# Ledger of designs, part 32: VH-VL binders against Prolyl 4-hydroxylase subunit alpha (phyA)

Target 1, 225 residues: Prolyl 4-hydroxylase subunit alpha (phyA), of Dictyostelium discoideum (Social amoeba) (q86kr9)
Amino acid sequence: KIFNKESLNQLEKKGYLIIDNFLNDLNKINLIYDESYNQFKENKLIEAGMNKGTDKWKDKSIRGDYIQWIHRDSNSRIQDKDLSSTIRNINYLLDKLDLIKNEFDNVIPNFNSIKTQTQLAVYLNGGRYIKHRDSFYSSESLTISRRITMIYYVNKDWKKGDGGELRLYTNNPNNTNQKELKQTEEFIDIEPIADRLLIFLSPFLEHEVLQCNFEPRIAITTWIY
Key: E = the ipSAE of ESMFold2; O = the ipSAE of OpenDDE; V2 = 0.75 times the mean of E and O plus 0.25 times the DockQ between their complexes.

## First folded at step 19 (VH-VL; framework fv_diridavumab)

Design n4 (from m4 with heavy chain G99V, light chain N31D S95D L96T; at its last look DockQ between E and O 0.06; V2 from the best seeds 0.00; counts 0 for: pae E 11.2 > 2, unsure alone 73.1 < 75, placed apart)
Fold by ESMFold2, look of step 19:
Structure n4 (fold): chain C 225 residues (1-225), chain A 125 residues (1-125), chain B 111 residues (1-111)
Amino acid sequence: as target 1 above (225 residues)
Amino acid sequence: EVQLVESGAEVKKPGSSVKVSCKASGGTFSSYAISWVRQAPGQGPEWMGGIIPIFDTAKYAPKFQGRVTITADDFAGTVYMELSSLRSEDTAMYYCARVSDEYWDYGDYYYMDVWGKGTTVTVSS
Amino acid sequence: QSVLTQPPSVSAAPGQKVTISCSGSSSNIGDNYVSWYQQLPGTAPKLLIYDNNKRPSGIPDRFSGSKSGTSATLGITGLQTGDEANYYCGTWDSDTSAYVVFGGGTKLTVL
């Protein structure tokens, strides 16, 4: 449903796809926003990169968000009983993202997805995430890794100057000169506006979250393996 | 199952340097912290430093600060450790090891669950 | 020199129990979880215990771990000749950049 000749060409040639008005349902968008922020306000998120028992393991210079992992069984049911009652509309979104996963399986030869992984992320004022990739490609590695990143945004009051854009680096990662010397660094800044879905190839597109001058910045990410 | 493979054994002269590589087999390690640990004959293990390859963030034990450099090559899937100004006391088995689970945002990033078989560096004239 | 202190050796007869201590400070064992490693002669270290008291798959329940304050303890019951090895504690140390800092090791001898 998201793949036609134009969108497939965009994904194949540019490595990313932006879909605006994904749910196209203001009530659902507002409910997803409220559920997401309520998880943070009710202290159900943890600071990213924390280990058990100490925040001295955490390095905020790398990322400064609060996260929650959302685990679903094979029947698309949230495993945590208490969580299930508080994020029903987020689960609706995840069902829609599963349709996209199914499109990958049906349209792209030999895609054969194995699993998904879902994270709710909330950034506060001043939060950022440095440049990284969600996986990397190696022809010598035979392993399960993230292949597709899908990020859904719900920031309904975002305006220019608020920060928190996702900077997506569009340089060709297969160019041998990219590693040795970067003479130019090409990127686009993706505004995290409500009802926007960003899809990109996990091994090829480096990205970062620019510093937020607002809060909350809410994103729901699903990776396809 | 993931296996870590260090480069082959080396014999070095005092004052030279050595560069040891570590490559993953049957898996990925780019989102994990990778440590280098050495063990002299008859001694306990000694942490030298580590790196998180996807962030290109390296940290070093104070004892080795200034002599050790740890780097990663994301495209080759390889981590390197270079130790300079070698002395006879640097004769040891050198291991690379994966530090706990994938990504910072999963807990338990403080134990080493996968170890290489090690490679010997001998420093003698 | 190790910031974590272990006794240099312990011994016991087959079938008996032994404990191995690991002493540190508030900046390492006190604030962080402890792991334990077994190193058989001629082999790389192998993870026995993580998160103070958890066992990886394949580690028998006669190996146990605990932590109190700034000290950790590895317990081994039903000793066997094959348990003769060096044992190391490890933890994160907030005063260094290390992910794991090791104790000096304890040689277990089974009589």
Scores: ipSAE 0.000, ipTM 0.493, lowest interface PAE 11.2, mean pLDDT 80
Fold by OpenDDE, look of step 19:
Structure n4 (fold): chain C 225 residues (1-225), chain A 125 residues (1-125), chain B 111 residues (1-111)
Amino acid sequence: as target 1 above (225 residues)
Amino acid sequence: EVQLVESGAEVKKPGSSVKVSCKASGGTFSSYAISWVRQAPGQGPEWMGGIIPIFDTAKYAPKFQGRVTITADDFAGTVYMELSSLRSEDTAMYYCARVSDEYWDYGDYYYMDVWGKGTTVTVSS
Amino acid sequence: QSVLTQPPSVSAAPGQKVTISCSGSSSNIGDNYVSWYQQLPGTAPKLLIYDNNKRPSGIPDRFSGSKSGTSATLGITGLQTGDEANYYCGTWDSDTSAYVVFGGGTKLTVL
């Protein structure tokens, strides 16, 4: 079992859980870092941007990440073709995250996860991501939504002052109506340190990536649907 | 519950342009992609293109490339579809639909789980 | 003339089983997940099946999907009068340019 009673309680009551030393394998962490950064260097990631009306913004102060979707399904063309070999260690991580998903399926009544999505994200110096929510949520909705966000960090040399923290705005995790959610000023800053896994309830907690004062800032995010 | 609210019906002359809007309920910042699908009377749906909000790029079906422009107001939670050089054949119901986030080049999981009610666009001389 | 081929119509009596086929090619159904949409008269399409065989919440298990090779099949058991609708298959096509393609649709009539 990955979760103990305390961790589940934490997630339920606070809406988030931080797990340090998730892999607890320095070699794997380094390899994941290398693979991640290599994907970036090989221009496999897409530069993110923002739009307002008909205007296109490439303002890193709004969103400055580069992203790549990572498919896990064996039937996926991208999975079968190149990614499986070039990101073997990332896949190792994702296998571990799948165990977490399975755990949720086992311990949360009627969780019944249907799929996951994974995104590799790289920030450069000056990059940030403004406050946002990962999903819409309705318990009675037929809509498939992200329910859990898992962010794994591989920033080996991160130090305070380097920026790039994830600011997680703490909301009531029992809120099930997005329309009733009020903007909150309460938050916690989560350092993107290596081998840290952040898990939080996607529908309930807004978050942002604070300005990076280092590069690259690397994170692998997996959403459970 | 996420709802997509589209703009009202349009009547246009051939050669003109139409711009339809699709607003996500709640107005929250989301990574969900929005696609545009039209359906002519008695026909099946036809994918026109899509955009992932907070991305600065859109993807279009080859058939509409150069004639359709999809944009987003990420702050307003609104996506727009503009179709130019309208023809009678463009008379259709135009739907916006939410899709899961996927890299455009690898749309293995591309499906639309939330649909707007549609906007009727009539092109007549 | 749709990229994906469906029978134009199928019919069955209440309680019976029907299947709707969707035929494509390697660049679409062969390589990508298939989704199915139900469209009731005068309404927008509704997601019925995704990822070949998965049902969204609220879709009864009477509806099933499968894929084999370059073809997909929608199955409906225990047919109900309320199932009378048009059904469309859809998927991603990566032949020349990546884009979404739909079938021509199948009209299901409940006799």
Scores: ipSAE 0.018, ipTM 0.552, lowest interface PAE 5.6, mean pLDDT 84
ESMFold2 (binder alone), look of step 19: mean pLDDT 86; pTM 0.902

Design n5 (from n1 with heavy chain D105N; at its last look DockQ between E and O 0.08; V2 from the best seeds 0.00; counts 0 for: pae O 9.9 > 2, placed apart)
Fold by ESMFold2, look of step 19:
Structure n5 (fold): chain C 225 residues (1-225), chain A 125 residues (1-125), chain B 111 residues (1-111)
Amino acid sequence: as target 1 above (225 residues)
Amino acid sequence: EVQLVESGAEVKKPGSSVKVSCKASGGTFSSYAISWVRQAPGQGPEWMGGIIPIFDTAKYAPKFQGRVTITADDFAGTVYMELSSLRSEDTAMYYCARGSDEYWNYGDYYYMDVWGKGTTVTVSS
Amino acid sequence: QSVLTQPPSVSAAPGQKVTISCSGSSSNIGDNYVSWYQQLPGTAPKLLIYDNNKRPSGIPDRFSGSKSGTSATLGITGLQTGDEANYYCAAWDDSLSGYVVFGGGTKLTVL
């Protein structure tokens, strides 16, 4: 349950929410961390910068993480039997994120979510991800796109100075013209600490992952379309 | 089905510029490689460049570097190609195109599964 | 003109098989995936083959692709009069900062 008067107002006005102690269950947090890192250690992740057409050149200038796509059917089940058994605590997290998706559908008129997409991402020391948005918004477009980004962090030993913060650019396009706002950058740095859930409007908030001085940096992202 | 819709045909004078738009409908657009390809009458296609809109970083073929600018506009949900310093040999059909994979994958410009119908740019005095 | 070399034309009778070659270099076909396109008169190109030898959904198995060294080949069996078109190969080229290159095209005539 995440929506009340205050959180709806913040999402509407600021475009993001930070929820700390989301699962509030140390055993679950540790299991999710272990499952995530084991997927990486067992070579189940692919390098995100890898070019499908060649192995000779890998462009890490955009992003430097390793990723795994996690697919669930319409009944919230992971149909891959091997994956289902090895990431069952991650699947528990995804069930909790589905409840948030249902809250969007129930609380926001005509939200009508279409699907979700989930990615496990692991950054090594030196990894980063350049400034970007997760989608584009157009009131006139028939384009199906990501509308909500939800990022869950499990970095249980993270300390200030480790790097890997998510920099959210917080310019307010509703109050001034868009060109002037883009010339003056305002941001906050969100520490990727364990059991933190970050929710933001995918088309409106540019963000980047600052360079990591530690490893692994683990994040599990679900997008709502 | 995803469909790409380009702006209408244009007639231009030498030395001017042209800006062509491409919008997607019925699908996602922003995480895919979007290419601009032109084809002069009686000639094969030429890749001009492309962009992955969520990264707002374009790549350009060497022949067009310095004359072509490819951008994405978040509010309009649109990719643009602008070609400057037009010459008569720039008379061609201009296409936008997208790959079919809806998950994030960059650098995959070489296949183009979804094409617009194309728009004609004519450069004449 | 084109970086990739194709024969300018090929001809065959209905029901026959034809192959269309595409010759490149180590910086493109040698190390990178090849795609093939069909272009009917007055239309946009249509993808036939990607990743050297894979077909998109809806392309019949009488279209095939292969790659050896710095050369690629499109094969078409059971030729139909509707196959008359221009055919283009394409690949990523690693030279400079990287870009897509096309062949000059092959006009297929079904006699």
Scores: ipSAE 0.023, ipTM 0.583, lowest interface PAE 8.2, mean pLDDT 83
Fold by OpenDDE, look of step 19:
Structure n5 (fold): chain C 225 residues (1-225), chain A 125 residues (1-125), chain B 111 residues (1-111)
Amino acid sequence: as target 1 above (225 residues)
Amino acid sequence: EVQLVESGAEVKKPGSSVKVSCKASGGTFSSYAISWVRQAPGQGPEWMGGIIPIFDTAKYAPKFQGRVTITADDFAGTVYMELSSLRSEDTAMYYCARGSDEYWNYGDYYYMDVWGKGTTVTVSS
Amino acid sequence: QSVLTQPPSVSAAPGQKVTISCSGSSSNIGDNYVSWYQQLPGTAPKLLIYDNNKRPSGIPDRFSGSKSGTSATLGITGLQTGDEANYYCAAWDDSLSGYVVFGGGTKLTVL
């Protein structure tokens, strides 16, 4: 089991959980880093955009990451045709994350996850992601949305001052009505250090990626629906 | 490798409806979007609409809004396209195609990388 | 008639280079990524270029794509007889609720 009682309590009460030394395998971490960076170098990532309502933003000052979707259900997608061979270690990571998903299904009543989506994201110098929410879930919504966000970091040489922290705005995770959610100025900064896994409740916690003063900043995000 | 297998050719009378199916072979639709694109003889392709299975959210081109219905059966791994009030101009090859998943919601990066072989629908009196 | 505008035809001899243009507006090509499709006679369209300039696996580097402003261009170098086909550009259009738009197509003839 990945979660102990304390971890689950943390997630429930604060809406987020940080797990250090998630894989606890330096060799594997290095390989994941190499695979991730190689995907970027091979131009398999695209510049990300952002939508809010009906408005589209493609301004790098708003969202400056390059992204690649990692599909596990089928390796036939053009950008991931040889996914099994080129990102074997990333897939290893995703297998571990699937265990987390399965655990949620087992320990959270009526969780009943339906799918996951995974995105490799790379930031360059100056890159940032403004404050946003990964999900627009509400108790009144009939739309299936992201419920859990899992971010794995592979930044081996990150040091304070390098930037790229995830600023997580903390609020009451028990608020189920998005319309009642108020913007809060309370936050924690999460360092994107290697082998750190951040898990948080997608519908409830806004977050941003602070400006990077190093490159590449690499993160693998998996959403549970 | 995932292939899209469509139902067989259809011959319909004007005013009737046609329902074409698209099934994934060698995999599932999962998080992908499935689009329907038709092509009349001698013309280019025309996007009709699409759906993301599981989410059961369909989008339609303005031209076909109200006349086309796209549905998905996740358990069967099948997507359906029903076109009503058929007219001669609806005579075309109808393709299902797999598109990008989340980008479907925003459209920015949408493309179709896997196509079915197409189903001919002929509308004649 | 088509939302995206392409030249109806282009032609060149084997080994030569051809370009196919695709013109749109801010609501489609301007704000969204362009894809290109090759359609051989009697076959379904095949994805040739995606995300403006990326090639799917199996597509030779003779094919290239670019985008500038509200226009996109498909380039084909080292033209081969097997390249004779119809080529279509496509993009998402943000108008209304959003939908995919195609170009009218370009017939490429290899002389």
Scores: ipSAE 0.007, ipTM 0.555, lowest interface PAE 9.9, mean pLDDT 84
ESMFold2 (binder alone), look of step 19: mean pLDDT 88; pTM 0.922

Design n6 (from m1 with light chain N31D G90A T91A S94D A98G; at its last fold request DockQ between E and O 0.06; V2 from the best seeds 0.00; counts 0 for: pae E 8.2 > 2, placed apart)
Fold by ESMFold2, look of step 19:
Structure n6 (fold): chain C 225 residues (1-225), chain A 125 residues (1-125), chain B 111 residues (1-111)
Amino acid sequence: as target 1 above (225 residues)
Amino acid sequence: EVQLVESGAEVKKPGSSVKVSCKASGGTFSSYAISWVRQAPGQGPEWMGGIIPIFDTAKYAPKFQGRVTITADDFAGTVYMELSSLRSEDTAMYYCARGYDEYYDYGDYYYMDVWGKGTTVTVSS
Amino acid sequence: QSVLTQPPSVSAAPGQKVTISCSGSSSNIGDNYVSWYQQLPGTAPKLLIYDNNKRPSGIPDRFSGSKSGTSATLGITGLQTGDEANYYCAAWDDSLSGYVVFGGGTKLTVL
């Protein structure tokens, strides 16, 4: 359960929530870390970044991670049969995130989530991802887009100075005057420490991954549509 | 299915500028690469440039560098192309087009899987 | 002069096979994937082939693509009257800061 009066107010006013000790289970955290890194070590991730169109080499100027899409059906079952046997503890995490999705549906009037999308991302030393949004807000057309971003971190050995923080640009998402919103950049740097869950409004909060000075940096992102 | 819709046809005098818009219908374009391609009568297509809206970064073909500006509007869900210092040689059909990306969170410019129907810009005295 | 070179025209009878060539350089076709587009009269271009030899959903397998060195080839078998169109190759070119280049086009006439 994540919603009470204080957390709902913060989500409305600030556009994000940080939940530390989300699973509060060191054994599960270690298993999720091991499964995540093993997917990378077993060459099951693809290199993200701009495609130059040869041998899948990518320009890293935009982003420098390796990614894997995890597809689940409406019953929370991983559709890739070979993958489901190797990431069962990640799937346990995704079941917990589904409870948060259900909480959005039950507590927020007319939320009516449509689907989720999940990505495992692994950064190596030197990797980064430039400032971006996860979706655009548009009231002028029928759109199906990401509304909520949830990022779970598993970096059990992370320490201050390692880099790889998520810089979250915290301009007021409820500000109806766009010029006042853009007057000065405000941000916080979110340390990607193990068992931290970050939740934010996908269309409104720009963010970037600062350069990593360590590897691996592992994050599991679920978007709610 | 996603469709791209350009703004209506325009007639312009030499030396002026034109700004053409592109909107996505039945979907989104925010994570895709959006290209502008023109085609003069009886000639092949020319890539003018493009933008990936979630990064707000544009690229331009050398021929158009300095005359073309491509932008995205977060709240209108719209990509724009502005071409300045118009000449009669700029008379052409102008298309917006979207990149296909099965495996990435965003598209790339090197192929275009969805095209608008195009809009004519005519430059005459 | 287009950056990629295509023959101006090709012709063949219904039911036959035709190939369309596209010649470039190391900075485009040599190092980068090729795409092919069909443009029917009065319409926008349509993607036929991407990543040298892959077909989008809905494109019949009588359309094929390949590349070797700095050259690419579009193959069309079982020609139909509806295949009369202009065909364009395209690729990313690494020159300067990078941009997309097109061929000058090949007009296919089905006798």
Scores: ipSAE 0.137, ipTM 0.648, lowest interface PAE 6.2, mean pLDDT 84
Fold by OpenDDE, fold request of step 20:
Order: structure tokens, then sequence, then C-alpha cells
Structure n6 (fold): chain C 225 residues (1-225), chain A 125 residues (1-125), chain B 111 residues (1-111)
């Protein structure tokens, strides 16, 4: 069991859970870091640019991430079929995250997860991401929506002052069945330290990535649908 | 329910240009692919091109290459299609449609699961 | 001319089964997934089948899809009057830089 009663209560009441020393394997952490960084160095990640009509620009004050989608489905339509061979240890991580998903299916009545999605994200110095929500879940929506966000950090040398914290705007999940984005001033800053796993309820909690004063900032995000 | 809201009907002269917009109601397109498909009266659908806004990649059908421009506004969650050098044969209903990946939230063009109501473009002298 | 070939029309009585064929080439149907769309008069196309044989939520199991070689087939069982519409097949075509191709459409008449 990955979750105890306390952790589930935390997730239910606060909408988020932080797990430190998730893998608790320094070798694996280092390998995941290397694989992630190599993907970046090999230009496998796409810079998230901004568009407005016909205008294109880069604004790190708004969005400064490089991203790569990691597909694990054998029937994936993605052209990069060799990705699995180059990210073996990332896949190890994802296997562990799948166990979390399975546990949710078992312990949460009618959870019935449909799929997962994974994204590797890298920020450089000065990079940030403004306040946003991962999901706009609505019972009236005909589309599949993200329900759980899991962020794994692999920043080995991160120190206070380096920036890149995830600012999580906290609310009571039980009170936010409303479709409308409610801005809250209550937040917590989560340090992107190595081997930390953050889990939060995607439809309810807004978040942002504060400006990085170091590089690279590496995170692997998996969404449960 | 997610809806694609398109701009209003257009009446244009030959040789002019038209720009049609498509906006997702209540949100953004995220990583979806947005396709533009037109349909002339009494004819079948014809794919013009598409864009994946988050990746800033656009593709065009060979027939429309050089005459159509597809762009995105990430802030407004809006995709645009501009068709230039209009001819009478360009008279059609123009649809935007969302390309969805069932397995991953990755935009693609293999199928379109959500369609706008269409924008009528009439080209006449 | 449409890249994918469909019969112009099919007809059947209520309760019967109909099939609509879609013929292409290796660069489209042969190597890529096929989708099917229903279009009622005065409305936008609606996705019926994707990835050859999958049904979106809300689509009855009366609708089915299959693919073999460079051809695809849409099946409709228990035909209803409300099924009267135009049906289009579509596929990605790998030729050139790649683009979506449609069939010419099939008008289904419920007798």
Amino acid sequence: as target 1 above (225 residues)
Amino acid sequence: EVQLVESGAEVKKPGSSVKVSCKASGGTFSSYAISWVRQAPGQGPEWMGGIIPIFDTAKYAPKFQGRVTITADDFAGTVYMELSSLRSEDTAMYYCARGYDEYYDYGDYYYMDVWGKGTTVTVSS
Amino acid sequence: QSVLTQPPSVSAAPGQKVTISCSGSSSNIGDNYVSWYQQLPGTAPKLLIYDNNKRPSGIPDRFSGSKSGTSATLGITGLQTGDEANYYCAAWDDSLSGYVVFGGGTKLTVL
C-alpha cells in the first residue's frame, strides 16, 4: 500500500499530498535525471512558445517551459517509437506511478481511471509559468478530463534561492464543485527537490511555476484521467 | 459541454480574403489539434489544414498550400483560418473541428470528435 | 474528386442492416486509421467511428466499423428513420506532407 489513511485524508481535505524520497534510490534518481536532461540536449523537447493571431513570440515571464510528451501505449500514433529505449529509468518511474493509479482505483470507490498522460518539462534560468489549472472538469463535459496531477521532481542540486517553486493555490475540494475559476490568495510553495512527488486534484487547484534562478529545472508530470 | 464557437457569416468579393475564427467555449484548446474543413453546397467535406496550438505547428492540404494560413491565439484560446484570393468556388460552409487522442492528451488529425456549427462564406461579384 | 471512394447512395427499410464501403489506397486507409462521420441535413458532421472500429461515447452499438487492406466498412444495424443522413469516411494520407482525406459521401435513405 502506497497510501495510508492519513495520506488519503490529506488528499481529500487539502487537495494535495507531498511524498518525499518517493523512489528512495539515488542511482535511479540520477539515471532519471540523465535521461531527462539527455532528451533536452538532443532537442527532443519543444519550447512552449506564445501565439497571438499571426504574432509569435517567446515570453519567459509568461511561459518558459520545454515539453515532451511520453507515450507508453503500444498503439501510440507518435512517430518516436524508439523513445522507450532511451528513457528506461523514466519508464521505471512511470511504472511506480501506475501503481499509484491502480491503488486509487482500488481504494476510491468508482474512481475507474481511464488513462494516463505523461509530460517531461524543463525550465531554464528565468523560466516561469503563470497561474493556471490543469483541468476544467465538469460533469456536463463530454470530454475526458484530468482528475489527478502527479509531479515528480528530479533537481539534485536545488537550494533555497534557486527559484522554480511550484506555487499551489490551496482550496477546499469539497466546496469547489463550481465550474468557475475562483481565485484564492491562499497558497503554498513547494520546492522542486529531487525525488519529491506532488499529487493534487487537477480540477480544483490552480498552480504556477515561480521564476527559476537555476537551470535546468526538471519535472515529470503524469495526469490521471 | 465543450463547444467550438465560430465567427459569423461572411460575404466577400472575388480576389479578397476572409478570416474565420474558432474559439473553445469555457477554456483553451490545450494540446488538441484544430482542423479546418470546408463543405461546398451539395459536396462532401474537404480538409484544408490544421494546427496544434501548444506546439505551434500547422499543416495544410496540398490544394490550399500558399493560399490558406492557420494561426492560433494562445491567450484567447482561438484559432484562425485565413483564405486569400477568394473565388466563387470558395463559397462553402467552413468548419473548425477538434482532433483528439483518446489515449493521450496529444493533438492529432486522425479524427475529429468536436465540430463547430460552421461559418458560411459566400463569394460573389 | 474525392480521394476515398464511397457508393453514392444506399437504402434499406427500418430494422434492416446496411453497409457502406470506403475504398482508398495504401497511403491512406492501408496505413492509417479510418474514421466515419454522420451528417444530418443542415448540421455539422458528427463522429461515429474512429480508429477503424471504436465508438465515441453516445454512439449506439448499432454502428460498427471495420477495415481490411485498403478498404473500410461502416455497418448500421437496426436501421431507424433517424439514420437517414450522409455518411463520410476519412483517413490520414501519408502522401506529400500528409493531410486528411474524405470520401465522397453516401446518402442513406430509409425506405
Scores: ipSAE 0.017, ipTM 0.570, lowest interface PAE 7.4, mean pLDDT 86
ESMFold2 (binder alone), look of step 19: mean pLDDT 88; pTM 0.920
OpenDDE, look of step 19: ipSAE 0.015; ipTM 0.561
ESMFold2, fold request of step 20: ipSAE 0.013, 0.027, 0.026; ipTM 0.585, 0.586, 0.603
ESMFold2 (binder alone), fold request of step 20: mean pLDDT 89, 89, 89; pTM 0.929, 0.928, 0.929
OpenDDE, fold request of step 20: ipSAE 0.005, 0.013; ipTM 0.514, 0.555

